# VH-VL binders against GCN5-related N-acetyltransferase 10, chloroplastic (GNAT10), part 15

Target 1, 215 residues: GCN5-related N-acetyltransferase 10, chloroplastic (GNAT10), of Arabidopsis thaliana (Mouse-ear cress) (q9c7g6)
Amino acid sequence: CASTESLTSLTQNNAAEIELKYLVSQHGWDVRRLNRDDEDEIRRVSLVQAEAFHIPLALFDDFFFMFFQAEVLSALLYKLKNSPPDRYACLVAEQTSETETLSSSSVVGVVDVTAQTESSVLRYFPGVEEYLYVSGLAVSKSQRRKKMASTLLKACDVLCYLWGFKLLALRAYEDDAAARNLYSNAGYSVVETDPLWTSTWIGRKRRVLMSKRFS
Below, E stands for the ipSAE of ESMFold2; O stands for the ipSAE of OpenDDE; V2 stands for 0.75 times the mean of E and O plus 0.25 times the DockQ between their complexes.

## First folded at step 9 (VH-VL; framework fv_trastuzumab)

Design f3 (from e4 with heavy chain D104E; at its last fold request DockQ between E and O 0.60; V2 from the best seeds 0.73)
Fold by OpenDDE, fold request of step 15:
Structure f3 (fold): chain C 215 residues (1-215), chain A 119 residues (1-119), chain B 107 residues (1-107)
Amino acid sequence: as target 1 above (215 residues)
Amino acid sequence: EVQLVESGGGLVQPGGSLRLSCAASGFTFSDYYIHWVRQAPGKGLEWVAYISSSGSYTYYADSVKGRFTISADTSKNTAYLQMNSLRAEDTAVYYCAREWDLPEAFDIWGQGTLVTVSS
Amino acid sequence: DIQMTQSPSSLSASVGDRVTITCRASQSISSYLAWYQQKPGKAPKLLIYAASSLQSGVPSRFSGSRSGTDFTLTISSLQPEDFATYYCQQSWSTPYTFGQGTKVEIK
């Protein structure tokens, strides 16, 4: 019974104890902050993200995938090392102990949350000085459609509240209707779409800025 | 056509048992969470229980915990609510509804089946 | 458990009127709120999800908004078929909970 008590207890205890507590426990998933001292967990997280963002069309052989994973890992380590704990969190989803463990891997979902002050985003939100940026949402293929993504996004909302932010923002690819719909269903609204000319010059896919505001 | 059809309701004495069924057509349960929601006569809606798409996770309202069991047979595309130790306060129309991953709302409902618990 | 306080319990309105129903959550539920319409002897019908998203097939006269823990369902111009009972429902955490309902009656 992950009672409503879990949210209230997070406000009083030491920052260190808060890090390992579940932000959200529901639907068979527990979401918490990544343990910064657990190298194995960090590696697992990097793998989950690498797998999720692997582009099969790029004919990535195992070698290229390994390099990609290494890059993801390096980036994650950098963020963990250089970001204050109240400005960055990697959130991980794991199966609740009451749920039959389907796989040996404890981490089956990941999302990054980073405090940001980008003027290009803030210009749309007068009076807001900073926002939490949601990125790198990854759910293991085998665990899709089990409300893991929802649970992870809820955890982002919880973190937003706990850290005193009023705005969540993210970017989704315009051609990724599934992602856009997911975020829309999670209460995010479209703020801006990249101009058409941005795709032609840099070969970058157009992104849509989406946000969720808390009053 | 996408639909849910409840069955199994009826009159039962206090302490008795009933098994409700929720048959889905036009979609597969494996893609959705299935919920039971009840409505006492002249009252509002009360959430009862749900089962995950895989059938591996269930959750119950405190009012029915230990007495009700939700299950699903994917081969039959049917969810069930086993109700034991029924009480007068369990008298209601019982609806089954489906829920997707997001937006976590009930987009399809059955027409409901009436359960009456009376001596 | 999260309590959803819905108001008013009932209201009388005329065709063409603007109708507003409010639901307040006992705690933050983010945008995880849905609105349902229920007619007598019928199952509830989803109107709004994620606090402000209109369900497919629902008329545009229905809209949802959020301000903190306060949620509002608005019918911009009441139609004859809109006389029904409306419910809000939170899906932030289990157990899911509904508001008490608002009966919209013809004046």
Scores: ipSAE 0.865, ipTM 0.931, lowest interface PAE 0.6, mean pLDDT 90
Fold by ESMFold2, look of step 9:
Structure f3 (fold): chain C 215 residues (1-215), chain A 119 residues (1-119), chain B 107 residues (1-107)
Amino acid sequence: as target 1 above (215 residues)
Amino acid sequence: EVQLVESGGGLVQPGGSLRLSCAASGFTFSDYYIHWVRQAPGKGLEWVAYISSSGSYTYYADSVKGRFTISADTSKNTAYLQMNSLRAEDTAVYYCAREWDLPEAFDIWGQGTLVTVSS
Amino acid sequence: DIQMTQSPSSLSASVGDRVTITCRASQSISSYLAWYQQKPGKAPKLLIYAASSLQSGVPSRFSGSRSGTDFTLTISSLQPEDFATYYCQQSWSTPYTFGQGTKVEIK
């Protein structure tokens, strides 16, 4: 099992390359990709997502929250396991620290970015073959209005540039004026509203498709 | 009526100090970022510093870092710019401006206060 | 720091003309670009934010667009009250920076 190759000076220790860690750092926030090898971070991220999207119940809410968090965690693990690294990212926001550490800062905001080719979107963009879909934007309640959402959305723009996409897309509920305003102020424009007469029966309130173009 | 009003400008010798005030009215002060932007005579606009109204974050242009300090008093709806070690190049009209989280643009400006640094 | 280069430095135009002012960023800034109007002795006034969104109360003859790192402010039909200096400002990253300004003179 002995190697017969000639002596070389190249090893992983000698050829190490510094990695860019933060996609955006400003306003006291650092945004980076979730470390898929850090199981504790994955669990913390699932908690942030669960807290942001949980619908509280009057009774037994802690029990139902536990089940919801487990479902969120499972979905996150599935995406991390089954997605190529240049076609999916879970972005995390943490407070800027004076001393850099591997995972010392608490994650307080998250957003998912996924490469997609859905016809329901592409039909509005002749010549575009794929786009990045932004979803699951969640910030801790105590950190709202501190530029965390804006910093996370800027990081989505950075990924769009780095991965070579020219289109970002997302959906917000039509009646969620705060979310629509947030995305409009981040440069997203309305593309299409779900039809009133088609999508409203028994379903949820209508959604608005919004997009942001990069030349 | 939503407005910002600057005060505290004047003539000062090089090396001197001034404190500018930016009084806010007509909006929830704690929801906005307050910026200082200056304009030297006959020149363009130069960003100086900002603070969240809660004081949780500040940032300074390199040209003023270490000499200027921005602060806020939410009980008085007022932001301040303490300017120390003033130089002739700091001569300008100083505006305060507010910024919402997004779109990160200045939708309301004060009328400005003139600071002149001269012997 | 991100440099914002405006062109032209000044221009003269007649009432009714279509006027175009360009602002170029030294790097990608996405849509984080605002346009301001400043009249002599007055504070700047926000016209356009997020590259192309019209601020409330601003006439519809003003519009903004983006192509890569080039941003354009257009006044479709110049009015006498549009005599002013115009500035672009990036907010992609701190420090926020302004273009050097474009003075529009009414002939």
Scores: ipSAE 0.695, ipTM 0.852, lowest interface PAE 1.3, mean pLDDT 83
ESMFold2 (binder alone), look of step 9: mean pLDDT 91; pTM 0.941
OpenDDE, look of step 9: ipSAE 0.862; ipTM 0.926
ESMFold2, look of step 10: ipSAE 0.666; ipTM 0.839
ESMFold2 (binder alone), look of step 10: mean pLDDT 91; pTM 0.941
OpenDDE, look of step 10: ipSAE 0.863; ipTM 0.929
ESMFold2, fold request of step 15: ipSAE 0.584, 0.676, 0.672; ipTM 0.804, 0.846, 0.845
ESMFold2 (binder alone), fold request of step 15: mean pLDDT 91, 91, 91; pTM 0.941, 0.937, 0.941
OpenDDE, fold request of step 15: ipSAE 0.855, 0.856; ipTM 0.922, 0.927

Design f4 (from e4 with heavy chain L102Y; at its last look DockQ between E and O 0.62; V2 from the best seeds 0.00; counts 0 for: pae E 3.2 > 2)
Fold by ESMFold2, look of step 9:
Structure f4 (fold): chain C 215 residues (1-215), chain A 119 residues (1-119), chain B 107 residues (1-107)
Amino acid sequence: as target 1 above (215 residues)
Amino acid sequence: EVQLVESGGGLVQPGGSLRLSCAASGFTFSDYYIHWVRQAPGKGLEWVAYISSSGSYTYYADSVKGRFTISADTSKNTAYLQMNSLRAEDTAVYYCAREWDYPDAFDIWGQGTLVTVSS
Amino acid sequence: DIQMTQSPSSLSASVGDRVTITCRASQSISSYLAWYQQKPGKAPKLLIYAASSLQSGVPSRFSGSRSGTDFTLTISSLQPEDFATYYCQQSWSTPYTFGQGTKVEIK
């Protein structure tokens, strides 16, 4: 998607300014880094994430949703404050607009990308010292089936190249066929499924580690 | 039966116009992207244009940009390709094809309609 | 635009032969590649998507693989109905582009 010349230019820019450049523009979606100086955008991102991952409760659900969103927002603020700019990014998707302005009201999809060195992943990849972990992929309900999630994943590939990583990793719930198909079609392959008898208790969802290697 | 059927092909002079239709049946039309792909006689496949499932986004190959317009009418389960300022190089069989959000491939194709541009 | 180069442009083979067709992308396209089969006078038919995933209803003798920007379609034991032209197609970025095709003919 992004030209080799464009990717090279981004790697030569300071990491703070990469936040405001579009990494991928396809299918009517623009994907860029979250603007950490835009308080309204940060709150909008936390809402998109909270709505995507909230497990509704039968009683007082609105009350519990508010607490969940506050937890999501707090985690996002922590990452933005405490992460080097080349080791964490929150990527946001918005509709391509004729004004081309950055607006918190435009954000309809998000994904987190974090540099990690966890042995639970690296033990499967001899010679790899660190990887990028993809998490929190969330697309607003009204925008599903419009290639937004796949465009966000392409932006993760671009960022992986820009930051010089050779490995992307993520986890999906084993029983989430739609998510597993999305990731497989994006080139991720299964590395490990949690064993039923050793790591999964009754009522606990099993996860699948998936990875994508660049070489 | 899941099906795409093209129509509207024919013979036209250079500089002329023609409108192709792609009628869909057996599936929810608004859930899919519709593409046009053409094949000149004895040649390979060339991607032409697509329209998103919402109808709000279109994209065109450089060879047809500014001359062709893709559109859709969800109430008729039909996509259209309006071809203006036709040239001899536009002579081809035109296929419509559908694409789900992913796996980013064309799983159903129509049988094609021939467009011939000649004096 | 991403150029897709197929090799060979044509080949002759006998029933039962193992056939391989290669498609090279001009840049990284990750695994965003599909393979199609087309018989004369017919529309293309999807065989493989996401570089290596077999489309429903396609015989298991067809397989796809990826090594960097090189993609391979393999027919493990050629059948009479497999004589056709095969195309690769990238879906990494618009405009989507096809390889020039590989014609598989009877020896």
Scores: ipSAE 0.441, ipTM 0.749, lowest interface PAE 3.2, mean pLDDT 83
Fold by OpenDDE, look of step 9:
Structure f4 (fold): chain C 215 residues (1-215), chain A 119 residues (1-119), chain B 107 residues (1-107)
Amino acid sequence: as target 1 above (215 residues)
Amino acid sequence: EVQLVESGGGLVQPGGSLRLSCAASGFTFSDYYIHWVRQAPGKGLEWVAYISSSGSYTYYADSVKGRFTISADTSKNTAYLQMNSLRAEDTAVYYCAREWDYPDAFDIWGQGTLVTVSS
Amino acid sequence: DIQMTQSPSSLSASVGDRVTITCRASQSISSYLAWYQQKPGKAPKLLIYAASSLQSGVPSRFSGSRSGTDFTLTISSLQPEDFATYYCQQSWSTPYTFGQGTKVEIK
């Protein structure tokens, strides 16, 4: 009930004034904006993202992970500090309180949404001046395949609507079929694939630019 | 073969109770969301309820909320729909269906079980 | 609740005909729409998911498209086995809701 009411209320009311606690509540997940004043939550978010995007190394993996996490945290803090509230959001997914098993306070999914004006993306969309870039989608390993990622993406759509954007864009690795399928199912379409020569660069995987346009 | 099989349908009086079962074979339903969808005779499809893959989260249509309970037994790879306080308008073929993480669609359906609520 | 308005409620067509069925959502549901085929006495069968993705094993004559809140199922060339009732379903938010259905009958 909460999800439908929240979305319906969003369509009827000036989106700018409604501080919605949750952008989406569905399938046992509540998605909201990261609390910028909660340092512990920020740290948790950074950890979730670090875990999701960390490339394990055979030697000194823990050490490298710590540094990576610190970098993720630093970047997150920078964005939170320097970005206007209507141009950046870190969205977090937590278990719905009605579910007895996990404390509702545990962040288990994360996604970043950033307003951008990159010409390399906008060139594909005449008349669009800016877009929301979706990045850093991370789901805790224990909570995978429970529609959390889809719910987070839905929340991005809601945010896009609330902020008055007409375009969402993201990049997926070409070799990550699961991610690409997820995004496709969420309504994203392929716009561009990185040139083949980009793969020759040591350590760079080819990415696919995907977008979702709202009329 | 991947399949869902509903059972437990039958004739029941108004105010009565019935428990439907949805047995999964060929896959582990704990990896999916299990839904109940019903269809009154000669009518369209109506979503009823679902249970999360973990079995910990449930959601109900308003038409059945407070009367129906969806549950699952992972050990039996079976989902259930306990229907209480049945009404004539609950008369329908009840289907169970699975939904994966994505796509958000029901890719596998049971053949349905008929529930008739009549005096 | 999101309402799905499906049209037409019924249509008559001949084998080989192009058939189009439309479903309109009462609000934005993005691409979270599926199409199902149901034959008499049978369970629904998934045809299209994510508004335009063809389910595995479904003939290519079936296609889905989206324009805003309007969704269309197209059968490019109707086959004898395609005479059935079709339903759209949104999965944007709970409760999930279906269209009223479109019965495709033989002319």
Scores: ipSAE 0.799, ipTM 0.890, lowest interface PAE 0.7, mean pLDDT 89
ESMFold2 (binder alone), look of step 9: mean pLDDT 91; pTM 0.942

Design f5 (from e4 with heavy chain Y59S; at its last look DockQ between E and O 0.52; V2 from the best seeds 0.00; counts 0 for: pae E 2.9 > 2)
Fold by ESMFold2, look of step 9:
Structure f5 (fold): chain C 215 residues (1-215), chain A 119 residues (1-119), chain B 107 residues (1-107)
Amino acid sequence: as target 1 above (215 residues)
Amino acid sequence: EVQLVESGGGLVQPGGSLRLSCAASGFTFSDYYIHWVRQAPGKGLEWVAYISSSGSYTSYADSVKGRFTISADTSKNTAYLQMNSLRAEDTAVYYCAREWDLPDAFDIWGQGTLVTVSS
Amino acid sequence: DIQMTQSPSSLSASVGDRVTITCRASQSISSYLAWYQQKPGKAPKLLIYAASSLQSGVPSRFSGSRSGTDFTLTISSLQPEDFATYYCQQSWSTPYTFGQGTKVEIK
């Protein structure tokens, strides 16, 4: 169960200095860190992210998709190269197997977790100096109601605990009811924004800030 | 109109076997996990096991591991709990329950079926 | 295994009273906590999920909150139909575990 694997990791050392195998194993899904040395896995993750966030075009869509995927891959490589191991993780979900062999072709869900100090978030949380930001949650459409997204979000909670943060934060588009419901069901709540007369939000697709506190 | 209906409870001797059924209706069976939760007379609730509707994923409480087997028949929208090597402490009302995708809450429960293990 | 400790084990209250029930987890479970109501001879009914989210069809007099590993179910103004036994349940990890229950009786 995920509590047993989490406890084992905690009792040996801190997570940044321990090679964790699985952060959460539940409901037939295993969640672990992306293997930085596995180029096939990095490309697979970038494909999962690109497929989830691509806005398809009627003409030449395959061409524009390849360009978009290349940008996603480049951003992922940059984060992997330039981030300390206790301040960034790309988490991958794969189907549980009785073999110990990892297969990069089995990755079907991803999420990024990044330590941040942005005032646009911290102004709502007096006394909090840092938080973990959840971004890039991508799950295959065929996996809806298969608990993959929930397992990825539990793994974010595990990292929040292991890295000693008190706050998880993310943003969802205001008009995306499915995403907002997913995060609310995982214990995230909407953070109020400044009054409109002081707001800098003007004329564009609005996002809501959502957060989850830890004690 | 979503419901779960348990059946198959009854009286058995220690060491005996019994199979419980949980028939589902009113929802897409393959989208949910089915759990068994039991309640000894006058006692609280104890989680027993779960299975995905596809049968691919199972988990058991330590108190029943090796003795109970959960299974599903997707064509009948029915889950089963095969209980072997029954003990007096297995005496309880057995509920089946549907687990919501997030946050793993049991939003629909059956009426329960009584299992009594006694000589 | 994660132990869930409820308090009180029972209480007596009058219609209109504010009732609070507390559940403590033996370790961090984030917000993965549900509350159920059970009446004699009946199956449990989900009230609250994700520590504080109200299940559809549940009256707004029910609310849930979390502070660390301490979780609270509140009934703001007790009604005649609320006399029942209440259970908390963690869903952070298997085995899922329940509190021992709190019986709410009419005074």
Scores: ipSAE 0.467, ipTM 0.759, lowest interface PAE 2.9, mean pLDDT 82
Fold by OpenDDE, look of step 9:
Structure f5 (fold): chain C 215 residues (1-215), chain A 119 residues (1-119), chain B 107 residues (1-107)
Amino acid sequence: as target 1 above (215 residues)
Amino acid sequence: EVQLVESGGGLVQPGGSLRLSCAASGFTFSDYYIHWVRQAPGKGLEWVAYISSSGSYTSYADSVKGRFTISADTSKNTAYLQMNSLRAEDTAVYYCAREWDLPDAFDIWGQGTLVTVSS
Amino acid sequence: DIQMTQSPSSLSASVGDRVTITCRASQSISSYLAWYQQKPGKAPKLLIYAASSLQSGVPSRFSGSRSGTDFTLTISSLQPEDFATYYCQQSWSTPYTFGQGTKVEIK
């Protein structure tokens, strides 16, 4: 009786190996799933995301940043712990090792992919029961405009295919033309814009729902 | 005006070498990926190579791998294609083109330079 | 390598005609497809990117669509200046590959 434990360990090991496989390798970037067992990598990822989404405040910015980073980290850990592997992935971009620059081991780009069933989104897509939500796209400042974002988005497409989803969705800020253009260029289309009255809410920027459908 | 200008084309014997240049004006090519695309006479387009914005990453078509080298000089805002061990099948108009982060398309092309490999 | 099968290789049309050119990818390339127009002795010109996005300055009579691995370039009403060769190109993975081209000729 080969113990059920050995099969689970093989499946876990295979799943772990699959997790570390590069989904995309292009333009000097390798994109893979975040290693859930690497605490240092998780911290690095949280830092990249925190840096990308942090709004600098004039007073005590460092302190606020630390708290923000902690929140990002906590959220990431929660997702990693509580989400099934086929319903959540944090994707990380690394420099391809063949590139002479020694910094190949650092995560320089991040994107989250989460399976969702929100009716507010699905109402636009009859016959679709679930979609992958793309969020938290972050690219290190030093690595901007090097097709990293494109590569990360391609990896999302690959993941969508692998998991059998037919729809990717994301939200971009309406006032962020660069982001909207990026997503448009990646094949996302505008589905809905937040109502104008939502902008009156103190501190909430209007977002645009964008989607990419795979037929 | 934003433009790319190729130069360096000409007649070369098989086994010979040639260096093409792609000079950018109106923009900084270091912000873009620079590609070489060739077109044999009366034929379609064939991707040859590209260099990353930083110049640190290059990629080649299998047909030219090991023979061609793409490079860039940021100070001159110019990309190069060193072609060695040229073959008759390398005869083509060579275009350089730029690609932005997104779209993954070539929005600006040079007018091309003709390379003829003949004995 | 991803193969792009473009059809037809050539077509004859009249001014005002609706023209459709198709390109099929050998595998999924998502929306990473561009269409180019090339006139004799000239460099290619970008028409459509991301399968369906119109390049700035390109007339609205040009449109692109996607269905799975099938891509279509449509000219709603052919103009005299549209007689040219058209190419699709995938940018999903290296090597980037082009379709064989479609020559649009005057009938």
Scores: ipSAE 0.759, ipTM 0.880, lowest interface PAE 0.8, mean pLDDT 89
ESMFold2 (binder alone), look of step 9: mean pLDDT 92; pTM 0.944

